VHH binders against q84jc2. Designs and how they scored, part 61

Target 1, 232 residues: q84jc2
Amino acid sequence: MSKMRNLVEEKFLEFYESWVIQLELYLHQLLIAHNNNTMSETELRHLISKLTTHHKAYYTAKWAAIREDVLAFFGSVWLNPLENACSWLTGWKPSMVFRMVDRLRKSRVVLVEAQVKKLEELRVKTKFDEQKIEREMERYQVAMADRKMVELARLGCHVGGESVMVVEAAVRGLSMGLEKMVKAADCVRLKTLKGILDILTPPQCVEFLAAAATFQVQLRRWGNRRHYVTHS
Short names: E, the ipSAE of ESMFold2; O, the ipSAE of OpenDDE; V2, 0.75 times the mean of E and O plus 0.25 times the DockQ between their complexes.

## First folded at step 4 (VHH)

Design r52 (framework vhh_8fcz_2; at its last look DockQ between E and O 0.85; V2 from the best seeds 0.00; counts 0 for: pae E 2.2 > 2, SAP .797 > .668)
Fold by ESMFold2-Fast, scan of step 4:
Structure r52 (fold): chain B 232 residues (1-232), chain A 125 residues (1-125)
Amino acid sequence: as target 1 above (232 residues)
Amino acid sequence: QVQLVESGGGLVQPGGSLRLSCAASGFTFSDYAMNWVRQPPGKGLEWVSGISGSGGSTTYADSVEGRFTIIRDNDKKMVYLQMTSLKTEDTAVYYCARPSYKLWYLTGSEYFDYEGQGTQVTVSS
């Protein structure tokens, strides 16, 4: 089992490093596009599509990996300590992206009143969905301390065929519960991202995606440089 | 002192080839992705190609995919753009650009610390 976990972690580490490098290259393309007022709507939509496809590829790989080892995502070896400290249920906290959206209100491509209203409605819904997931995580944590889990822990002290099978079934159940919860959180992330992109014009989408990618890339660079300062 | 010096531009006929060079100094070259961007006459800056710090990953604009190749030599602190099957639409001033990694959306800072002087590419008969 440990060998299988190590393989999943190593494969996702390789995937994630390549994925982030590609995100940074797409970010540079977004930043140039953000300051270019001569790009066609077709060109901007194609660039937005490349970024959404790139993010979908991440979730495809993530969901395959959590099916094998969901716990790898609750203290990921492919993330530095700063990235891990900023994670909410294995990824970005959905409501945080609205801080970037607030900056669009001061951009050169001004949001119209109808967009502001739709973004506020989406913000409220996203916060509600986020809090619902947080309550589910609290229930999960409480369940770990219930009588059934205490009893299974006691049985785990006696290594026998039947006891081992019961403990394995319980651990599998816990992992499946976490997998379901992580997927639910990821669905809120994807719905929030899609909702924002559906409300924004193509130039505003480019600015938003550039801001989000800049934060992700910079957080990684900041965390990595701090690590080298403290450990090298 | 960050410095980027582009060269290799010129006049070429449609279907021709050119190799652009960018010499970098004043920073740890391998720590930065590098980009080629261009400005056609009367238009804004257009992103052309990017390469990761290690050179292991590259990305191209659709308009140049399959015709242009970006390469870097970290030992020489050089980035290159090999251009083939040139079209009149490729006529532009080409710039080498380094990202700054500033939180521009919070601070209003530039997202590229430096763009070089540029090198003119003219594709005509």
Scores: ipSAE 0.569, ipTM 0.836, lowest interface PAE 2.0, mean pLDDT 85
Fold by OpenDDE, look of step 5:
Structure r52 (fold): chain B 232 residues (1-232), chain A 125 residues (1-125)
Amino acid sequence: as target 1 above (232 residues)
Amino acid sequence: QVQLVESGGGLVQPGGSLRLSCAASGFTFSDYAMNWVRQPPGKGLEWVSGISGSGGSTTYADSVEGRFTIIRDNDKKMVYLQMTSLKTEDTAVYYCARPSYKLWYLTGSEYFDYEGQGTQVTVSS
């Protein structure tokens, strides 16, 4: 659906479109690297570093944007409906990556027992962190039915005077809470990703990152075909 | 059926220039990023450069950054690699490669379509 986008949405849309394009190009490098058994560990680590840096750049941009308007990320006009449907607190759900690793284990990746154990520990920790965040989010969502939010619902957007101030205060309060939750979720994502990469060997990291990037790119492609999205 | 046909290779002296071409057919060309990859003698396949579907974004391997330029013509369904300041280590068979966006970790599909014969680039004094 076409709607008027605010400045934050427009800026981040442009950023994200470029970011995803670059991700796809990195994906191509990862895939070639995976197929190249002659690459040195140093070379692989360098490629991994490029990808991690790319992801860090995303969160840097995201966090800057959410400071301005966190609500923009709960609409995420830069994502198609399929991508949005798969989003957990404005991003990928951390626990999902363990499913990817499991699938890789069943196909191409051989993990030693020590790695499996560490991954399981990380899985448990990640799940715990997710649940904690979800509980907090639920608390915020329930709290939305407070006096100020009720006033927001009653008064609408075109009320002037003191009522506007009340509405704005309510929105600010909500936004601050949401920003906190989004940041917390992102921290879990980053921690989980780092954890996985620390457990895997460089070749395994490349394969994992390739799988993750492939999934992300495919999800976007599938969604765009199913639901036409006009990008700037 | 996806077809990729490379051309433009040859023998060149160090410091020389060469322009590779790839003719693509059998798919919606603009929907796919395109890549150049190369296989040096005795080595595995090495990624060289990539260009987005629209041609608006490009990336290069560190070893060729600043020396190679990838461009594409979507109307002609062509991708090019302009190589300058060629070095002996650039000697390889060069392939044009289309990415396979299949979920390979689920299906075991190939990563790239590079069924072309490639074009030989030899940099030698």
Scores: ipSAE 0.234, ipTM 0.667, lowest interface PAE 2.0, mean pLDDT 87
Fold by ESMFold2, look of step 5:
Structure r52 (fold): chain B 232 residues (1-232), chain A 125 residues (1-125)
Amino acid sequence: as target 1 above (232 residues)
Amino acid sequence: QVQLVESGGGLVQPGGSLRLSCAASGFTFSDYAMNWVRQPPGKGLEWVSGISGSGGSTTYADSVEGRFTIIRDNDKKMVYLQMTSLKTEDTAVYYCARPSYKLWYLTGSEYFDYEGQGTQVTVSS
């Protein structure tokens, strides 16, 4: 009886399904572009802009939704279990995208030494920002544990409206804290993405965006295929 | 075996219309997004349009948006490209393409399958 979804989950499920389908279609455009030696730099920048705008639209919709129900984004109903297993604070882990850059460097793109240096600096900064968020999350969890012990004791001593008000305030405080942490993580994600795209040339940006979209599309397909095979 | 067979090309005047067809076989058609790509004379492949597996979402290259319409029929396993207001720069061999969904950047594999010889579209006075 626990399979009911609230309005926020239903709305974001519909949005996300449409968003990831459109990402796949943009991926197809990117893949052809990266093999087309006749595209101008202006045309490549336009395509890159389409992809960055698409990613920003995801966060715009997400941030509107987490104001209403941040808990919906922990164990999301619109993601399969494989996709959820790859998440860190409701999304991809910022430092992990450098593995994709490293893979492309070994097989697909040649980076000049200045780019390599800038990417290493960005990798270090991204890791530092992640560690900062992880430390803040840890302190938040400790503070919430202390608060929960106090609230539990008060529930044992109180009956009626005062106990309900204290519980409601604690739940509201938890949601606000989690929303803050999710937005902080998303800001690191966006800053890392922007940093990578600023360092890479337009053809290299197309390679990176295509590889990232390929991974996301295939992760969804693999996770969904395993589900259907076991149930059909 | 996977097969994609393009047809419907021809010679048309600028401003004319043409409808391309792609017949698909050998795979679960509705599981795959489908694309039209083209190769203009003396140039590499150029992406034209894509359509989701269900047919509910489409995208178009800027150069063809508003003039071309991609359509699929999952019952008949067909993809179509309705072309209107044709220009001389639309002259190309047109192919339909299926994604492999492979991690091409790990394996060096191709991401798209092209199965036929394509269909020639020539826009000329």
Scores: ipSAE 0.518, ipTM 0.812, lowest interface PAE 2.2, mean pLDDT 83
ESMFold2 (binder alone), look of step 5: mean pLDDT 83; pTM 0.848
ESMFold2-Fast, scan of step 7: ipSAE 0.360; ipTM 0.745

Design r53 (framework vhh_8fcz_2)
Fold by ESMFold2-Fast, scan of step 4:
Structure r53 (fold): chain B 232 residues (1-232), chain A 125 residues (1-125)
Amino acid sequence: as target 1 above (232 residues)
Amino acid sequence: QVQLVESGGGLVQPGGSLRLSCAASGFTFSDYAMNWVRQPPGKGLEWVSGISGSGGSTTYADSVEGRFTIIRDNDKKMVYLQMTSLKTEDTAVYYCARPSYKLWYLTGSEYLDYEGQGTQVTVSS
């Protein structure tokens, strides 16, 4: 299992690179659909389905990987430092997508009253679920600073191979708790995405998905190029 | 400034083949995914095909899957669309497109840039 930690990271790095490349190609389809006012509702729903399936594929791969090594997702090697800095429990913060919807409403998307009410209900529920997970993480951190982590810190002072099995058992226990919390956070992400897409019309869904993918792709490009940019 | 110059269009009979070319300049070509987009008479822009910056990944619209192939040559800064088994429905002006990576929804800028005049493909007997 310990030998698998680097293999899990390498495998997910290969997956993520391919996944982001495919996301960029789907983003281009969304941007062109955004410029096409003759596209049928059926065609728009098909495109939305492609993006939804792509995001579900990400979580399928992620959940398989965290079962093997959840710690790989805290400070991920497949994310650049900017992407890692913007991460909340190994991914995007669910409530942030409502800010994106608000920006779209200012410039590009007009919502009817019924949609506004449903979005506000979803925002409140999402924030509640988000805060619940944050409280669980806080409790986990307090528990880690209790007896288990005190033992782990004490063993770290010994710098001896004799303690490796005890350290591995403690890390395994921590990993199981983190896996549960990461999966809970991902469930909130998926429920929030589904909720928004269920409320919006197909053209509005395309606008939303295009904005979300643009931000994700641009954040990666900014972070990857920071070493090539010299500030005056 | 980004420049995209399309060529290779023409009149062809149903079942025929054409190869479209796009010459790119003004940017680091291999850093950008490239697309072919078309505008049939009386319709809006339709996405046709996309290729990643390295050429390692491609994707196609359902209507052209198995009939069209997108290829790029990064050394020559070219992207191509090989079209076979052409149908009357493929009649359109074809554009080579590089998307904008600006946060268009925050900045109010356009998200797509079409600089070329396109190349006309007409499939008719």
Scores: ipSAE 0.431, ipTM 0.773, lowest interface PAE 2.8, mean pLDDT 84

Design r54 (framework vhh_7z1x_3)
Fold by ESMFold2-Fast, scan of step 4:
Structure r54 (fold): chain B 232 residues (1-232), chain A 125 residues (1-125)
Amino acid sequence: as target 1 above (232 residues)
Amino acid sequence: QVQLVETGGGLVQPGGSLRLSCTASGFTFSDYAMNWVRQAPGKGLEWLSGISGSGGSTSYADSVKGRFTISRDNAKNTLYLQMNSLQPDDTAVYFCARPSYKLWYLTGSEYFQHWGQGTQVTVSS
């Protein structure tokens, strides 16, 4: 575990690059499935399950990493500047996926009234959960501006033996608070994803997952092109 | 101008092997993940295998896992599919495909903008 703490950023960078490559390969499977009239419901559900498992693997790895170093996930080295600029609490904003669903309503497989109602109920609940987390983040920011924290940072500038220990304890406390908030945000992400997939039919799930993966892959490609141009 | 050219198809007996090749031109081959897909007579498209741009990651459909191997040679701009233990149900036209990274649901365009012409594989006694 001690080696994991020293190598958190390096290990997660390696994991994330591999994870995104596999996401792209799953995206290709989704795109073919979307245009396949002979694929059975069982085959579509199996493909959807592969994507769901892939996303769960990301959160399993992320939660292990944030337990060791949550700050690595704020301004992440494995994300380009565009991806970092589009992040909400270290990941995608849950309510964004409903805008994607709304666009997909114009596809060849339209949503029925009962699905529209359930999606709207889920949207309202997701937005409520987001606002709750945003209020907790505001409280965290106020705590960081607390006079005691400011004094600890000031004492750390003079690095006496005991003041180093006090600063380290304060940083650990802040990191635990951030870990709790990041996990809360990730739980909302997973509940929102599951909720949408539970409401949609298998062909609609394939279309939704393909749209989400396409957006993620394209955002990464746009950001990487700009990043490399500025560093060439 | 993006071009993909598949070769290596033919007639083979059940249990036999074939190696398909796809030669790419008109783009930086190593920057793109590549795929093999097939279409049997009277059926839709079936995704078989994908490989990352570097070749470091591969994925396979359950129907071909353990029998087919995807590989690439970026110096030659060539994608390969090694097919072993071929069965009559593997009879199909095999296509090399490059993904399109546009937001497909906003463009009204095909997902794989650059398909090869295909190569016929027939598995028969």
Scores: ipSAE 0.073, ipTM 0.590, lowest interface PAE 7.3, mean pLDDT 82

Design r55 (framework vhh_ozoralizumab_d1)
Fold by ESMFold2-Fast, scan of step 4:
Formats: sequence, C-alpha cells, structure tokens
Structure r55 (fold): chain B 232 residues (1-232), chain A 125 residues (1-125)
Amino acid sequence: as target 1 above (232 residues)
Amino acid sequence: EVQLVESGGGLVQPGGSLRLSCAASGFTFSDYAMNWVRQAPGKGLEWVSGISGSGGSTKYPDSVKGRFTISRDNAKNTLYLQMNSLRPEDTAVYYCARPSYKLWYLTGSEYFQHRGQGTLVTVSS
C-alpha cells in the first residue's frame, strides 16, 4: 500500500539520519578513549555499553519497520547509492566485520593466542551462518520463478477481481518470507558483534568499535560526495 | 561468574499477591537490562517483564499488563516482580534473566541464557 510504504520510508529516513549523527558523536568519544590510557575499565565498559545500546535501537526500529514494509529495506531511500551497492540482505555483510578485527593486530594492544583462536572459530561460524542464509535467499528466488507463481502472474493479467485476492495472498507470503530472512541476517550480525565483543578486552572493544564506526561514516561520506540532484 | 538467585515464590490463592526478588552478583548490575521469564509445567519459556538498567523504562506483555510490576534497586543489586490479581494460569517457575552483553533484542534461548535456578509460584485454591 502506497500510503503505508510512504509512511515507513519517511519515518525510518528521519530515524536513520538521527541515528547516524549520534553514531558520529560516539565515534569521536571512542577515538578519544582509544588515545587515552588513563580511562578505567569501568569507564570503557560504559562507553562500549552506549554503542551496543545504540545498535540495539537501530535493530528495534528496523524490525518494527520491516513488519510494516520489508520491501522499503531493499534499495533504501535513506541510503546513498554506494551504501545500497555495498548492502547484503538489507545491511552490512557479517564477515566484513573481521576486517575491523584484523586492524587490532597492528595496534599497541596485542591479541593473545587464545583470542586469535576464538576469533578464527567465530569467523568460520559467521561465514557458515552467512552462507546458510544465502542458500535460503537463493531458494526463495527460485521459488518466485516456479510454475505456481508464473500461473498466478498470468491469472493476474487476464482475470478480474477474483484473481486480485489470490495475488494479494501471494504477495503477503512473499513479504513474510523476506521479513524472516532479513531478521535471520540481522541475528547473524548481532551474534557476530556480540561474539567479538565477548572475546575482546575493553580497550580492544573500543578500538574495534571505532574501526567499525569509522567505516560506516566514511562509506556514507564517500557515497555522498558522488551524489547529484535528480530532476524528473 | 554471573550469579542470579530468585526467591519469594510459594502457594497463593487466586486473586492474591506475591513479590519475587532476585539477588544479582558477579557483574555491574546497573549496566544491564533485566528480565523476568517463566515456564509453566509442560510449556516453553515465556517472557514476563523487562526493565532498563536505570529503571526508567519497563515493558510487559498483554497477559500480565496492569497486574505485574517490575522494579529494581541498583544499590542492593536486586530485581523485583510485584504480582497482583494472580490467576491459576500464572502458575510457573519464575526466572530472573540477564541478557547477553545488553543485546536484549535477540530472541529465544540466546536472549535469556543467563538465568537463575528459578522460584516456583503456584496459584491454587
């Protein structure tokens, strides 16, 4: 429905712009903390908590929005073309997070062998969960091209009012399937983030979160530099 | 080591009231949102209430809304559940639960992995 679709897109655009501004403020706090060796473990944990709560707010808002219109998250109006081109199932690809982890190996705060082993085990598990979702999406796309869906499309072209109800039911099923897959992908993202933060020390968590936030902010900045006014 | 110890369960008449307590240790209590979950005989785990770390925000499902009140005392590292207008269907083992690393929007067993041994509430004549 166009009114519901417009409302979801408008509300989430407003939310996302505010969320990114707050992320940028937290990034500045993370960079200050990373360069300050006098902060206590309690102070670092408090800052890490602010970041995890901020990501929690994003997924709370997203899951409420996809319940109303999951298709708004495929080719989102609140993301620039570069951000959309880099999206994997409506968000960041879980395995890319380990690129931020690799940065820690070059920092003053070194990873111990036990942490390296746990991070590698998590990387393998994350890649497995990611591939499982990719297979589900592939099956979904194949199902859209099966005989039953082709017949429903043909019926919608040649038969009046009664075919509208059948098409509506099929579209509802399509949306529910996509919502389930998006939530599954988001769960892999959250499990991966939690797993990394559980393995790292508070100073390492700060450095990791700073790297991740820097990437998100820079990706948006790079995409916006290539933005142009569209005229219809 | 995270320790959660529930108490206050017992036998109560329909329409009665009961207050549950949960003593937390092994972590900075005020840094975590806390939850009450329950499991009725032969049923799965059901979320009953949640409270933010500061105590400023609370949530309830429709099944207990208006009857149950969650609260916390961060100075005493204690979580509470005030249960009023109790019904036979409220009969369950009640657990105090801490979400894993504040990612409370994770669902299922992962959301409520850190819980205590539970306290039995029986609502009967």
Scores: ipSAE 0.000, ipTM 0.123, lowest interface PAE 15.9, mean pLDDT 80

Design r56 (framework vhh_8fcz_2)
Fold by ESMFold2-Fast, scan of step 4:
Structure r56 (fold): chain B 232 residues (1-232), chain A 125 residues (1-125)
Amino acid sequence: as target 1 above (232 residues)
Amino acid sequence: QVQLVESGGGLVQPGGSLRLSCAASGFTFSDYAMNWVRQPPGKGLEWVSGISGSGGSTTYADSVEGRFTIIRDNDKKMVYLQMTSLKTEDTAVYYCARPSYELWYLTGDEYFDYEGQGTQVTVSS
């Protein structure tokens, strides 16, 4: 388990560093595209597709990694402390992306009434799905304190082979429960992202994705600067 | 003062090659991704290529993929665009650029903080 944990953390750190570097390069494309009114709808849709494929690659890698060590994603070594402080169940809080959507109301290509209505409906549904997951996490934490788990912890202090097997089963059960909840949260994230992109026009999608990527890249930069300010 | 100075443009025949250079000064060059963007006559600004601060990652617009190569030399504080198999539609003023995420987020439309003067590339027989 210890060797698997170290290997998972090292592999995902390499993946994530490369993934964020590529996200920043895509962000440059989005910013220039945002101000180019000569781009066709096909060209804009292709750029949007590159970003959605990039995000799908992240979740593909994440789900493979959490299958091996879900706890690596709680207090991740590839994230700085500021990024970790801003995480909700190992990632961005789905409803927070609607703050990026609010910026579109100030764009040159304004949202029409039908889009505003659909975005508000999606916001309400996203908040409902978040609350459902939060209740499941609460139930999970309560179950950890259940008398049976307390008994398993006591048995883990004994040197007998029976207690080792019982502790291993309990740890496996806890990891599987967390994996299920993290995947549920990621499904809400992906559903929210897809929902927003389906409602928005291609120019609005570019602006939205640029705002989201800017926040992610800037949060990383601000957290990394802490070492020069706090630890200098 | 932060400066980006482009050079290497000129007149070239279709199918030809050119190498554009960008000399950077006034900032820690290796900490920043760099981009090449272009403005064809009568059109808006188009993103062409980007390279990470370390040079380990690159990306290209579909229209130039396989024909252009972006490279950087951090010791010389230079970024280059090697252009091959040039087409008439590659005719444009080429700029070396470092977009400002903070500036864009605050203003909504300003996205360059260290753009250069540009270098003209004309592909014609």
Scores: ipSAE 0.451, ipTM 0.788, lowest interface PAE 2.9, mean pLDDT 84

Design r57 (framework vhh_8fcz_2)
Fold by ESMFold2-Fast, scan of step 4:
Structure r57 (fold): chain B 232 residues (1-232), chain A 125 residues (1-125)
Amino acid sequence: as target 1 above (232 residues)
Amino acid sequence: QVQLVESGGGLVQPGGSLRLSCAASGFTFSDYYMNWVRQPPGKGLEWVSAISGSGGSTTYADSVEGRFTIIRDNDKKMVYLQMTSLKTEDTAVYYCARPSYDLWYLTGSEYFQHEGQGTQVTVSS
């Protein structure tokens, strides 16, 4: 049983820690923008673009990493136990972001009926895409227990020649299937995020992104504080 | 407790019509978009139609547009799906569904997805 981090885990841990620090800096800028009614639409769009680019950078790095080792993203070493417990297929559950959107209905930048309609249409589509992926993952997990997998596991107990190559090919196939599902989930996340930002005005986008970033940063802080308090 | 009870399904010939009903309870009905979704045999869930809380706005999946009409009666807490020109591919269990994003995740839990028990529609000659 190795407790050492592999190269993919080490590189992504370093990336993620820097990425979160930058997210906190962007959150500070979003909160200033939200409380400053004098910012121009151009200034708000520039800030939104910075956040969008930052999220795209995350998925670019993630997809490069999962190509090497998708299993690193199940029970990730760069996430605390609370963050890992809240993960759905290696990230946030797409439909959950509509709870952040719900805050906008009670803000000083109120949603109009046309926006509410488009957001509900997007929510329904997101939920179905999400459920489709969840059913595929369930089928994948069930398939792990079928006769073929049991037989391959038995063969894996023997070292030598052709049987080793067959087992290695099967393991690569399992990893590729998992990578495909993670990428499908990430595509739903990106489509949902883009869809929300396309529907909202720049001030509403700033509020939405501030709410989402606040949740992500606070969840990490709550999990880290728990670990410290438990240890002390 | 939030409850949605679907009814009105049955066996119908191609080209026929059916009206599905959904009785809602346990929430402020007029505050929510309402949806009809369906699950054909051996397939996943498909979104069919949505209606705004006021009833002033409706939308439909491409496969049913022009054939189905979604209606609501806020006084009776009912949503309906009027189905015409039914095709064999419309065969499915039909569910009434409402939004589940009424609470902030930070201050509550994403603990529910409300779909009723469903009503079976079979289109066959």
Scores: ipSAE 0.000, ipTM 0.102, lowest interface PAE 16.6, mean pLDDT 78

Design r6 (framework vhh_8fcz_2)
Fold by ESMFold2-Fast, scan of step 4:
Structure r6 (fold): chain B 232 residues (1-232), chain A 125 residues (1-125)
Amino acid sequence: as target 1 above (232 residues)
Amino acid sequence: QVQLVESGGGLVQPGGSLRLSCAASGFTFDDYAMNWVRQPPGKGLEWVSGISGSGGSTTYADSVEGRFTIIRDNDKKMVYLQMTSLKTEDTAVYYCARPSYKLWYLTGSEYFQHEGQGTQVTVSS
């Protein structure tokens, strides 16, 4: 258990550090592309595809890791305390990206009426999906108190008689429920990201992805402290 | 103040080689990824290559993959671009660049806060 958890954490830490370094390199490409009026639509779409593939690789690795140890993603060793404090169900809150779109609308992105309408429809859908997951997580936590916690407490009342197999099965059941909720949240994240990219033109997509990556890299830099140890 | 100084450009025949150098000062060099970008005549800026702060990760534009190699020497605060099998299409002013993590979209259209003066590469017979 503990050995399996430690190995999952070590492996994902290695993956995540490399993934963030690559994201920063892609961010540099996006910033240069944003100021290049000679890039074709095909070239811009190729760059957008590289970013989309990079995010897909993150979720592929994450879902493999949470299958082994979902709890590693609640208070992750590969995230600094600020990143962990800003996490909603092990990642970014889906509705937050629309605040980034709103910033672009005010200063950088000239959106046509049809795009504004589609973005508002997507925002409403995203908030509904987000709230549904929050309600299901609340129900899951209540159900843990009513069923699993009571069951575990009852088993703990049997002096010397509780089975390690029964306890392990109960813990595994709880972890599988959390895995389902995390994957549901990640699906909302991916649907929201894809939806925005489908609505925006390629130059607008480049600007949006640059803004999103800049925020992610900045949040990590703001939270990083040279002398801070995330875990001791 | 951040300073980036490029050198090593020149005239070379197609199929030839050049090594560009960039000397950095005014910041903690190994904390930042570094890039090479170029501007061909009559075109906008084109990203060429990037290298992570540690030098452990590199990326290349499809047009230069297999022909160019980016390397860095953190002790000397230098980043290099080794160019081989040069083509006429590689003719450009080459810049060493460190993008700022400042929110560029709030203050203007500039994508870089720190860029060098550039070094001219001309590939011609």
Scores: ipSAE 0.083, ipTM 0.593, lowest interface PAE 7.1, mean pLDDT 81

Design r7 (framework vhh_8fcz_2)
Fold by ESMFold2-Fast, scan of step 4:
Formats: sequence, C-alpha cells, structure tokens
Structure r7 (fold): chain B 232 residues (1-232), chain A 125 residues (1-125)
Amino acid sequence: as target 1 above (232 residues)
Amino acid sequence: QVQLVESGGGLVQPGGSLRLSCAASGFTFSEYAMNWVRQPPGKGLEWVSGISGSGGSTTYADSVEGRFTIIRDNDKKMVYLQMTSLKTEDTAVYYCARPSYKLWYLTGSEYFQHEGQGTQVTVSS
C-alpha cells in the first residue's frame, strides 16, 4: 500500500538534500587541502571545524525529527535503497570508520606509534559500545513477540474507536524505545568521530574527513545509478 | 573527453574587479559541482569557491568571502567567478576544477579535472 509522506519526512528530506550538497562542497575543500603542504595549521583547523560543525548540524536536525517520528528513520525516504541497506540503526556503523583510519597508514602522512596505540584503544572501546547496542536491539526484537505485541496484532484485526487509542498508545511506547536506541547509537558515532579527530594531527584529520565524506557521497551516487544497471 | 577552459584573467590594481569564465565540455555539466582553485606564486593549490550542480548552494574560502561570487549557467555550460575588492594576495593562476569519480581512495593526481593552463590574475600597482 502506498504511504503518503508525513510532515517530518518532507522537512527532513529537504534538510538532508541540502546537507549532502554542502558536504560535497566541503569534500572538495578537503581534497584540495590534502594536497597542499603550504596551508597553515590555523587554516587546516578552521576547515576541520567547518566539517565538525556540519556533522553536529545533522545530529541536531535528526534528534529534533526523531522526537516527532523515529520510524521515519527506518527505511528513510531521503535515502536511496543502497544507503538504506548499508544503515545500522539509522546511520553509519561506528566501527566502519576505522577502515578509513587504516587508509591513513598507507598515506604520505604517517601515523606515529603513540597515535596507532590510541586509535586501537578507541577501536576496541567503540566495538564494545556498538555490541552493547546490538544486544539491546536483539532484546527489543524479542520483546516485539511478547504478549503485549500479540495483543496488538489481535486488536488490529477487530479495531473500533476505543481500540484505536490502545493501539496508538502501544505503538507510541515502541517508538520511544527505538528513539532511545537511535540516540544511543548516535552518541557512539559522535564519540568515535571526536575521539579520532582528537588523536590525529590537522593534516591527518583532513585526510580522514575527506575519506569519510567521499564514502558518503560515492555511496549515494552508486545507489542512484543502480536503478539503471540492475535489469536481471 | 572532459575539457575545462578558463579565461578572463589579467592585470588589475588593488581594489579593482575582474570576472573569470570557465567553459566546460565532455560531461553532463549540471550533475557536477564545480570549483575555482588558485595557485599563488611559490605556493600549492588553494581552494577558492564551490557551487553545487543546480547552483542552489555556494561556499567560499574565508579569505575571499564577501568579495568573490561564484555563479553558473547550466544551459551555456559556464562557471564564473566575479572578483571585487582585489588584493595583492589574490595574485595567482586560477583554475576551474571538477571532482574525479576516483574520490573514494584520494588519488591526488586525479582529484580534479583541469585541462586548461588556467588564467593568470595579477593584482599590482
């Protein structure tokens, strides 16, 4: 059945389209900066700050939107099918960014041993936090099959005016549980990003942010082109 | 074959104005963001300004904010850089740049496509 977009979905779609366009423009700045050894530390830090502010703006908008409709973020209309397929709790999987960090080890900007140690400690911590959330997701899915959910499924077959209010209250309760999990996942994402940027030098931060932004932009481009390629 | 041809550079006095042009061919112009980058004497490439494929979003380096304006005409496949209140520090070769599809792994030599020799801007009394 066709579903109409609600106000939250329409507003966030407009926000996200603009946000991704701006991300690509920042990516161009990062790629130019990456190949320029004449940029000052102050100039590099300013560029890094623009990117971190941009990412914070995303989470500010997201958390406002999920307060109103967290379900809009599961199977998001502003994401193509490939982007949705690659999502873990409505966003990037925190441990995945360490693959981008691993690329820095092959770059012209070499990581020192102290940085490698701190990044490995952060990787372990991030994996631990990620697994905690995955266990909470599993518990939530198991709880979906309990007596309360069975009762909701039964009510869905024989719904009258009074039953509608009970169903709506229960669905609202489920949405609140999902909102809590999404916010927990986003906190791990932000802590992981901050942790990496705190360990890296400004030139290394530029390379890392460029790699991350490149992945987001290319994933979107690949997904948008998929519809013309998949004809089997 | 992707081709970008810059023009409009010249000698201007401090406080002067100049308009740079970039003619693009060999790709679907409206689907790509475009950039102006510059190389001052003895320095590396500096990013100056960017514009989205639709022209709906623009961004500028802090050093040129409020003085430069980037615009595009997708029907003519043109990008422009309107420069006002020019300073001696703006002296550089200016290039029009398009991002490479090999962005994922940052092959620096293939980051941007600029086929022209750029256009020289000299700000001097």
Scores: ipSAE 0.332, ipTM 0.718, lowest interface PAE 4.0, mean pLDDT 82

